# Ledger of designs, part 141: VH-VL binders against o60147

Target 1, 175 residues: o60147
Amino acid sequence: MLEKNKYLYIFRHIQTNQVLLSQGNVLKKTALFQLPYPLQKPVAPNGMRPAKLRKDHWVPLLKVEFPNESMFQSVFMQLLNYRKYRSVQPLTSDLLKLPIPVRRRKIMRQEVPNTIADLADILNKEKFPENSVRLQLSDKSDSEYADWPPSVQIDSEEIKLSRGFREKTTVDEAR
Key: E = the ipSAE of ESMFold2; O = the ipSAE of OpenDDE; V2 = 0.75 times the mean of E and O plus 0.25 times the DockQ between their complexes.

## First folded at step 6 (VH-VL)

Design o13 (framework fv_lerdelimumab)
Fold by ESMFold2-Fast, scan of step 6:
Structure o13 (fold): chain C 175 residues (1-175), chain A 121 residues (1-121), chain B 109 residues (1-109)
Amino acid sequence: as target 1 above (175 residues)
Amino acid sequence: EVQLVESGGGVVQPGRSLRLSCAASGFTFSSYGMHWVRQAPGKGLEWVAVISYDGSNKYYADSVKGRFTISRDNSKNTLYLQMDSLRAEDTAVYYCAKDEGYSSGWYFDYWGQGTLVTVSS
Amino acid sequence: SSELTQDPAVSVALGQTVRITCQGDSLRSYYASWYQQKPGQAPVLVIYGSNNRPSGIPDRFSGSSSGNTASLTITGAQAEDEADYYCNSRDSSGNHLVVFGGGTKLTVL
């Protein structure tokens, strides 16, 4: 590609609340390598490792705009790494007391809060310039899962779930 | 071009210590987890240890836990394995390997050439 | 603790198809990857994520998985394919995070 990428797109599954990270506004099949979180039994939505990406089952969670490609790459890699090492943490005693199907649902439902908390943690660790990172959410209340550093600007406008990450342009607005 | 170069191997007596180094180049070292994998003469591959990209998470095979310490210096693009209380069964070629993949599958896209550690009297 | 089982040896005639298998409970949850190792050399990744080829790996190499079994297939084996082949997968049992198969020695006749 000739252009530099400075956007991080985060999707959530409509049924399981699982999260996928993407470098583009359209998910690629390789994003499935982010799933499942390792548990005693498979946690893929169909009970097996996903063989095919069903794009219609994933909706926007949030979009992050960075000042440049290097900041984007750093944060993106760190988020993937947080997810990877979170997957090897021991299960809490409270989770181990639950029946496996209930435990699986509870763990998957936590991916949204966990991803948002991880993003904020990474951005707090990095000392990016004030107001240099723009965050736009589908549900603005999800921003309450974390404390954000001064580098982050949260947009007042929410992403429309049914329309993906398409930005409005002057031409689109005229229609 | 990605390169991983191990050093520090040699012949050492049981109970002694040895430190291995792995110099990395050709990729952003500080963005990836790194592993040590060993292979005893005529035997298969055995995973030894992993360290996360920032050094905050470390995991070890049960056979080496409490005796080996993995560490890294991101400013020098170098991975280390401190091997204490060496035993005859630690005799192997030690490879450093760059990790790739996500929670559903850890794999090693690049390997060093290995350094031989021989533990004998 | 989950083990990955491979047959120790397999033979194939030049130009024919061979399948090397890897079996273990971890493969029900995690993808397998495959490595080629020639005498005196470091392992080389040939398949990752069950059926993806790294750049530079010939298209005669392919992978598949079903249940607790992963397979590496070489279609039209060449003399240079003679090597040891290892599978690996994740294992989240305690602190033992990565497991390798015992290796399969492929002889090209």
Scores: ipSAE 0.044, ipTM 0.649, lowest interface PAE 5.6, mean pLDDT 82

Design o14 (framework fv_lerdelimumab)
Fold by ESMFold2-Fast, scan of step 6:
Structure o14 (fold): chain C 175 residues (1-175), chain A 121 residues (1-121), chain B 109 residues (1-109)
Amino acid sequence: as target 1 above (175 residues)
Amino acid sequence: EVQLVESGGGVVQPGRSLRLSCAASGFTFSDYGMHWVRQAPGKGLEWVAVISYDGSNKYYADSVKGRFTISRDNSKNTLYLQMDSLRAEDTAVYYCAKDEGYSSGWYEDYWGQGTLVTVSS
Amino acid sequence: SSELTQDPAVSVALGQTVRITCQGDSLRSYYASWYQQKPGQAPVLVIYGSNNRPSGIPDRFSGSSSGNTASLTITGAQAEDEADYYCNSRDSSGNHLVVFGGGTKLTVL
């Protein structure tokens, strides 16, 4: 009934601060392919088990409402590509001074500010009408990670999730 | 100071394999992503593959995916390209290139001299 | 889609200004870099991040971008500037992360 796929939801992991992008307020197991570092331990010696998405470990970081699906798709694809580029990008000297395990934890924690900065960069390059993009943040102070264009209206309202979001532990979205 | 030296090129028959190497010096190799870029005789530059600083992330052009494998040995400061199931259209000079960049400004700042791969029967 | 388009050839008289252009949708999202390639040699970075010069590149080289177009300008072209020039950028589609323009052959008359 509603215009489909004009909402971008971004979630963060409560322990690692890693980020997942979603085309709605429900996460699918395929979103785990966005992660550069695995959250699950290796398979048991007696064989392989299918990966499971623990939805209770992910909380909303931000929600973006676009004027239409075309604008949503453009920004969504650009964000996914920024993540690919960052995975091969040179490390800063700050990170290079750290032992590998500490370095990896810091890289994971930087996904939140990096994703917010990437979103703002993309929106500054796109020429959207004034106040046409509505941004909701779970923590409004996270807006300080970037400079926002006049096309963005920052909202202080709570991000509403689908009914039963945190009660679901199934591999895929309920259909 | 920064040097990249490719080797391993030569003449090879279609369907066979070849491994290219790129020896890096003058920078901390293990801190940077690395690319392979090729250029067919008289043609333009075509991106082939990239590998992250630790080898954990790899991406390939669609034309080579499933046939080529990029890898690195940081203890030897060496980048590799394993080329399987070679075709006539893979004939090109192969360059390795060092990744550099910042948010939305990623680029290749240093290139090797290239190594020629000729696939012919 | 994500391809970068360049004119195949351009000419400039010695001491004059020439502009080489690169067009593609990826340039709306990512900065262009420019490479100079002389026959039998490896490409050399001359501009990155739209308009930054690496150390050692003459100040006659400059870059600009607007919308889906990036330009390399050589102000006061010299004989040694005769070369092929390639733009490149990051790609927004699928598995292909880097895209190059087809190249522009610059002849200095």
Scores: ipSAE 0.025, ipTM 0.639, lowest interface PAE 6.9, mean pLDDT 81

Design o15 (framework fv_lerdelimumab; at its last look DockQ between E and O 0.03; V2 from the best seeds 0.00; counts 0 for: pae O 12.4 > 2, placed apart)
Fold by ESMFold2, look of step 7:
Structure o15 (fold): chain C 175 residues (1-175), chain A 121 residues (1-121), chain B 109 residues (1-109)
Amino acid sequence: as target 1 above (175 residues)
Amino acid sequence: EVQLVESGGGVVQPGRSLRLSCAASGFTFSSYGMHWVRQAPGKGLEWVAVISYDGSNKYYADSVKGRFTISRDNSKNTLYLQMDSLRAEDTAVYYCAKDEGYSSGWYFDYWGQGTLVTVSS
Amino acid sequence: SSELTQDPAVSVALGQTVRITCQGDSLRSSYASWYQQKPGQAPVLVIYGSNNRPSGIPDRFSGSSSGNTASLTITGAQAEDEADYYCNSRDSSGNHLVVFGGGTKLTVL
C-alpha cells in the first residue's frame, strides 16, 4: 500500500543525550540551530552548539507517523515551542545546588525524558482519532516516560538502525 | 527588596538607535529569565523579548526581530535592550520584568517602573 | 501568534462581584496570569497559574479557567480595584512566546 503519511524524526546525541527534531530521516546542518548559543566558556552551564553536525554522533530516538501533514505540522510546531519554553525557565533549587559541570550534564540528560513527556502531553491535548498516530522507539522502555492517549499506537518493533533513520532497500526487498 | 530600574529612554528621530538598561537588585539575577514588555501611550501591554538566565537563548516579537537585541551581563546584574532602526511605532514605555517561572504558563512577579522612548521627527 | 480577547470595559457596584474574562485557543494548553495596572504605574501580578494568588494580593481576587477561557473574579469590589486588567499566556501555535490580552478597564461604581 502507498502511504501518504508525514513523519516526525527525533534524534539524540550519543554522548550528551541532547535532542534534535527533524522533518527528514537525515539530519540537516540547520537542525543545530535548535541547540543553545555558545556562551563564554567559564559561565556556560548548558551544552553548546557544535560548529559542525557530526552525523555519527546523532542516533535515532523515535519516529512518529501522522496520517496527514496538518496533524504533523500542528504537533511539530507545538513540540518546538515546548522546547523554547523550557529553555527560558529559571533554574530549579536542586539544579542551583550543583557544580556547573554537573548541572550542565543533568540538564542535558533530561532532554530525552522531557521531549517524550512533551510529545505525549501535546498528543493527549489533541483529539486525534484512535490509533491514528504510530510511534516507533529505539528503546521501547522510553515509552514509560509518559502516559499515551488512545490516538497513539506504539509499534511493537524497535528502530534497529545504527545511525539515521534511512533503511537500505535491496532489490529483493523492493519487490 | 526586589528592584528593577530601567534607564536610557528619551526622544529620538526615526532610524536612530537607543540602548535601554535595567538594573536588578534584591534577587539572584543569574537564576532568572528576563523580559522586555512595552506599552504605547493609551494602548495595552505588548511583549518584546526574552533572554534565558544565562543568556544562551533569546526570542523576540516579530515586530522587533532583526532591529532589537536583548542581552544581559550577570556580573553587573543588568539587562539590556539595544534598539536599532527605531520607528514611530516603537514609541512606548518599556518595562523590564522578572520571570519567576511556572510550568505551562508565565509568572512575571516583578516589574520595573518603565522608561519612556519617544520616536518622532 | 494567538490573540487573547478581553472585553474592553466592565463595571461593578462597590461591594459586588465582577468577572473579567479572557479567551483564546492558547489557553487550552497554557495557564493564565493576570496583571493589574493603575494609571501611571507598572503592572502588578494578581493571579498566576490560572488560580494562584501571590502573597500580598487580597483574597477577594480569584482566578479560574475552563476550555479556552480564563476568568478573574473580584468579590466585594473596592474603589482601589479600579484599574486595567491584562491576561497573559503562552502562544501555543506561533512564535510569540508571550501574549497579552488587550486589557479590560474595570470601573467601580
Scores: ipSAE 0.609, ipTM 0.826, lowest interface PAE 1.5, mean pLDDT 86
Fold by OpenDDE, look of step 7:
Structure o15 (fold): chain C 175 residues (1-175), chain A 121 residues (1-121), chain B 109 residues (1-109)
Amino acid sequence: as target 1 above (175 residues)
Amino acid sequence: EVQLVESGGGVVQPGRSLRLSCAASGFTFSSYGMHWVRQAPGKGLEWVAVISYDGSNKYYADSVKGRFTISRDNSKNTLYLQMDSLRAEDTAVYYCAKDEGYSSGWYFDYWGQGTLVTVSS
Amino acid sequence: SSELTQDPAVSVALGQTVRITCQGDSLRSSYASWYQQKPGQAPVLVIYGSNNRPSGIPDRFSGSSSGNTASLTITGAQAEDEADYYCNSRDSSGNHLVVFGGGTKLTVL
């Protein structure tokens, strides 16, 4: 049986490539607060937070299965902290030279590789048992953004999610 | 039940224009990208074009770029393909296909039955 | 643009196993999908990702991938499996581009 509390889902926005973390296979409205930019008009992709969660704008990036909820919670919180840390760091001189909209877009484009790298870094530090963490990627090439520790087993199966929600399959029901 | 129904096919002379339509039902049309795929008689499948869910992004195969225009009307749940400057090699059954939302690729979980376009002198 | 290559034709005896392979550089970074097409009909999705079956597709259909290849396997071929099979993937040369293989005609003997 599936224990939903031990699953981390990461979604990307189809236009902006912004990233949202989710406990479970359904995005919640509160996930939008993970985005560093304030709510303004016009809506994204101009580096702005949308007013409402449009689940159909988000596609799965990766899924992580942890041995238990405790490990999930630890990694989840650390991921959020990493994101927060980056958001408060001084901008590079190169970025400061760019107009604000351009700068925001550039930062947003880095969210996917940064999130993947953060995840790998966190998992490397946690030193979980070998093959105890199962990673599924929507894009095979995304695994190349980081060196994964022995605790991570990369699954060849594609994530069975679409547009910010779970699609049930016979395989999922069997678990 | 998801349904895709193509229309607008027919026989046209080279250099002429034709517009295809695809009527969608059974799903939230405005939430999904849509594709056109064609198949020449006795040949394989060829991807033609894709349009994002909101119409903001469009991409075309090199073989049709500059001649074909993909568009959609979400209020009518309809996908379109404007085909200009038609050539003999454009002769094919044209399918509309629903996009699935995965980052690593766009595959098609539902297809229409297709509409035949014949370009001949 | 990227290309996907398939054998034009393969045959399998009834009840036996057959593997149809697709090869291309795009498969290094993207999952493949497979489509079955019978004469006079539209294509039908049979496998997506590495090994995911849509609802209604028999479990004798399976998928695999390795390097720059993807494969569709039919374990215990049935007469109704005679069809053309096409692989598909994202084209690495474009952001939203798609590429199909040339198709494989499967004959069940």
Scores: ipSAE 0.000, ipTM 0.564, lowest interface PAE 12.4, mean pLDDT 85
Fold by ESMFold2-Fast, scan of step 6:
Structure o15 (fold): chain C 175 residues (1-175), chain A 121 residues (1-121), chain B 109 residues (1-109)
Amino acid sequence: as target 1 above (175 residues)
Amino acid sequence: EVQLVESGGGVVQPGRSLRLSCAASGFTFSSYGMHWVRQAPGKGLEWVAVISYDGSNKYYADSVKGRFTISRDNSKNTLYLQMDSLRAEDTAVYYCAKDEGYSSGWYFDYWGQGTLVTVSS
Amino acid sequence: SSELTQDPAVSVALGQTVRITCQGDSLRSSYASWYQQKPGQAPVLVIYGSNNRPSGIPDRFSGSSSGNTASLTITGAQAEDEADYYCNSRDSSGNHLVVFGGGTKLTVL
């Protein structure tokens, strides 16, 4: 029997507020390719390389439960594409006046509200059944970044896990 | 008034290279993503490439990936497309286009007049 | 890559209403925009975000969307509306950022 993937796990960086999307409750190093800005200096002559994944620096932002794997895959792929769309979106003239490091920090800090708004936009367009998509947030006030469709049910219980979406194992405790 | 003016098109043999330019005016060029869209003679529109406002992010259609390079010079308000290893199927009018939107979907509010690239032996 | 399907040609009598359709799975999850292209000219945006008109576009042009289909409607077609019409949307498949329909040639009789 194959396990069907119906959960989207969304993480945020504790310092930069950058967001990573995951199909599982554990971040994979390949998730770093989602980042618009690297976490460390470029090491390649031809440009930037992804930073090493430090799992202890990423905490839960929200968890989305879909009724089936097909709906999960559709929303997950669209959300990844929305990040590509945002990476080429217009920059406001006010941001252009800022030094590059200050500008980058402000852009990174907006990834949380942007990801939440993008998720809501996708769900508003998809026409899922009423109360079929469940959202559980670490900070319920983050739901206020968007207007949600009738298909979305926001869980009254907040995520209280400080280090990922799973209980600690022997390996995690040794770390 | 917003204007986009392409140049650099011409007749080239297969396997050769060509560089297209797009001169922009009438808007804050350095604040917008810019696109190349092409149209083969008598055919429809085909998206080619996009570059972010600062040049840090670039995306290409699979048909041109590895052969074309999009770039920009914000100090000159100019967009470029370096076309290497040209093929007969690259024959088209090449338009530069300014994007607008994001939340309402992606749309091109302004287009240049186009520049013709003919790849023939 | 996910493509958008348009009928290649449509005709309308002067002063009558015509509807041009665009169909594809990406339209279930993203908005369509429409472009008018006259021979030898660059495309001109006529509708964006499914149902919005840019400044300077006549009010006879309107857009709508339902399911996997987007439509451009011209009420009271004029001779100058004779052109090719293209739709575009975001690519939900992830292979491209943008996809275009094949275009519809509108003939005003």
Scores: ipSAE 0.511, ipTM 0.768, lowest interface PAE 1.6, mean pLDDT 84
ESMFold2 (binder alone), look of step 7: mean pLDDT 90; pTM 0.933

Design o2 (framework fv_lerdelimumab)
Fold by ESMFold2-Fast, scan of step 6:
Structure o2 (fold): chain C 175 residues (1-175), chain A 121 residues (1-121), chain B 109 residues (1-109)
Amino acid sequence: as target 1 above (175 residues)
Amino acid sequence: EVQLVESGGGVVQPGRSLRLSCAASGFTFSSYGMHWVRQAPGKGLEWVAVISYDGSNKYYADSVKGRFTISRDNSKNTLYLQMDSLRAEDTAVYYCAKDEGYSSGWYEDYWGQGTLVTVSS
Amino acid sequence: SSELTQDPAVSVALGQTVRITCQGDSLRSYYASWYQQKPGQAPVLVIYGYNNRPSGIPDRFSGSSSGNTASLTITGAQAEDEADYYCNSRDSSGNHLVVFGGGTKLTVL
């Protein structure tokens, strides 16, 4: 079995604006481990958190088509690293003044613009051929969060999702 | 004046535990990520762990994952490293370091003076 | 795959220019930061974000980068510059968030 993975899908949580990255158009329950702020509170004193992937809570944010799997893997790994780096970044003094729930809500709201800006930054650093990368956004205005390189073609075409796009299951987080 | 002061180092036998502390002053501790970096005698610098400003995100080097736990107490301006199942190869001076920024680049702008951990029988 | 390579030692004559290099794939994506460490002391940041100097760092220190290589240049080396120099960067492979070079011992003759 040979799978040609040239596509990056990014999904947005409708309530928190948190973002999930996927290597394909199926959002797997293990993607929930990407979240810096868990959607559910801890259920055990020892800190283990069950997570549930709900199909009605995630919508596609954008889809990127790359010329080949090597370029896809490079961008995907860099984007994951950007997310780790951002999770440890300094907190501004204005955010520090806010109550924790309000502060986290504002931080989570910024995940969409931050992810789009990070994607554009990565693509600007790579020397891809002109018009070789196809970017589809569910909301084209989201492209305004960044300046895009000549390698990127932006279109407003509807993002197509496969059967079984969302798994409804409980995921136990490994410690 | 930014100051970081490590403590808790000492001589410990293999398989035992040790807890390091780093007392921070001169900056808003609760606003910054914090790192632990170690240096074995006569060797180079090795990154160990990082913790976000509120303690919600933690990352570890593969060599210590599952054995070390980074934590912080923002009310006390203190960073901790709980070291379990210590090995001879964990012998090093342990530094705490302040994380700085994303937009300005990724770097540790202030370091403590270090605390020596010797794992020896 | 994400390691940073430095030459273990370099020498420079007093008042002359020396360049210390750092090489690795992560430098294609992230700027190197440079740290000076003298015997028995903690590392001190001397360059960050390509070519920025923290307050108190002499202007004889400068940074540069191209492709997978970053360089620290000391123009008109002084005796007090004798130290170990480490580069660091963020890991592009996702295995570690921070990676350090092996260090370069600078001797001022």
Scores: ipSAE 0.238, ipTM 0.702, lowest interface PAE 4.5, mean pLDDT 82

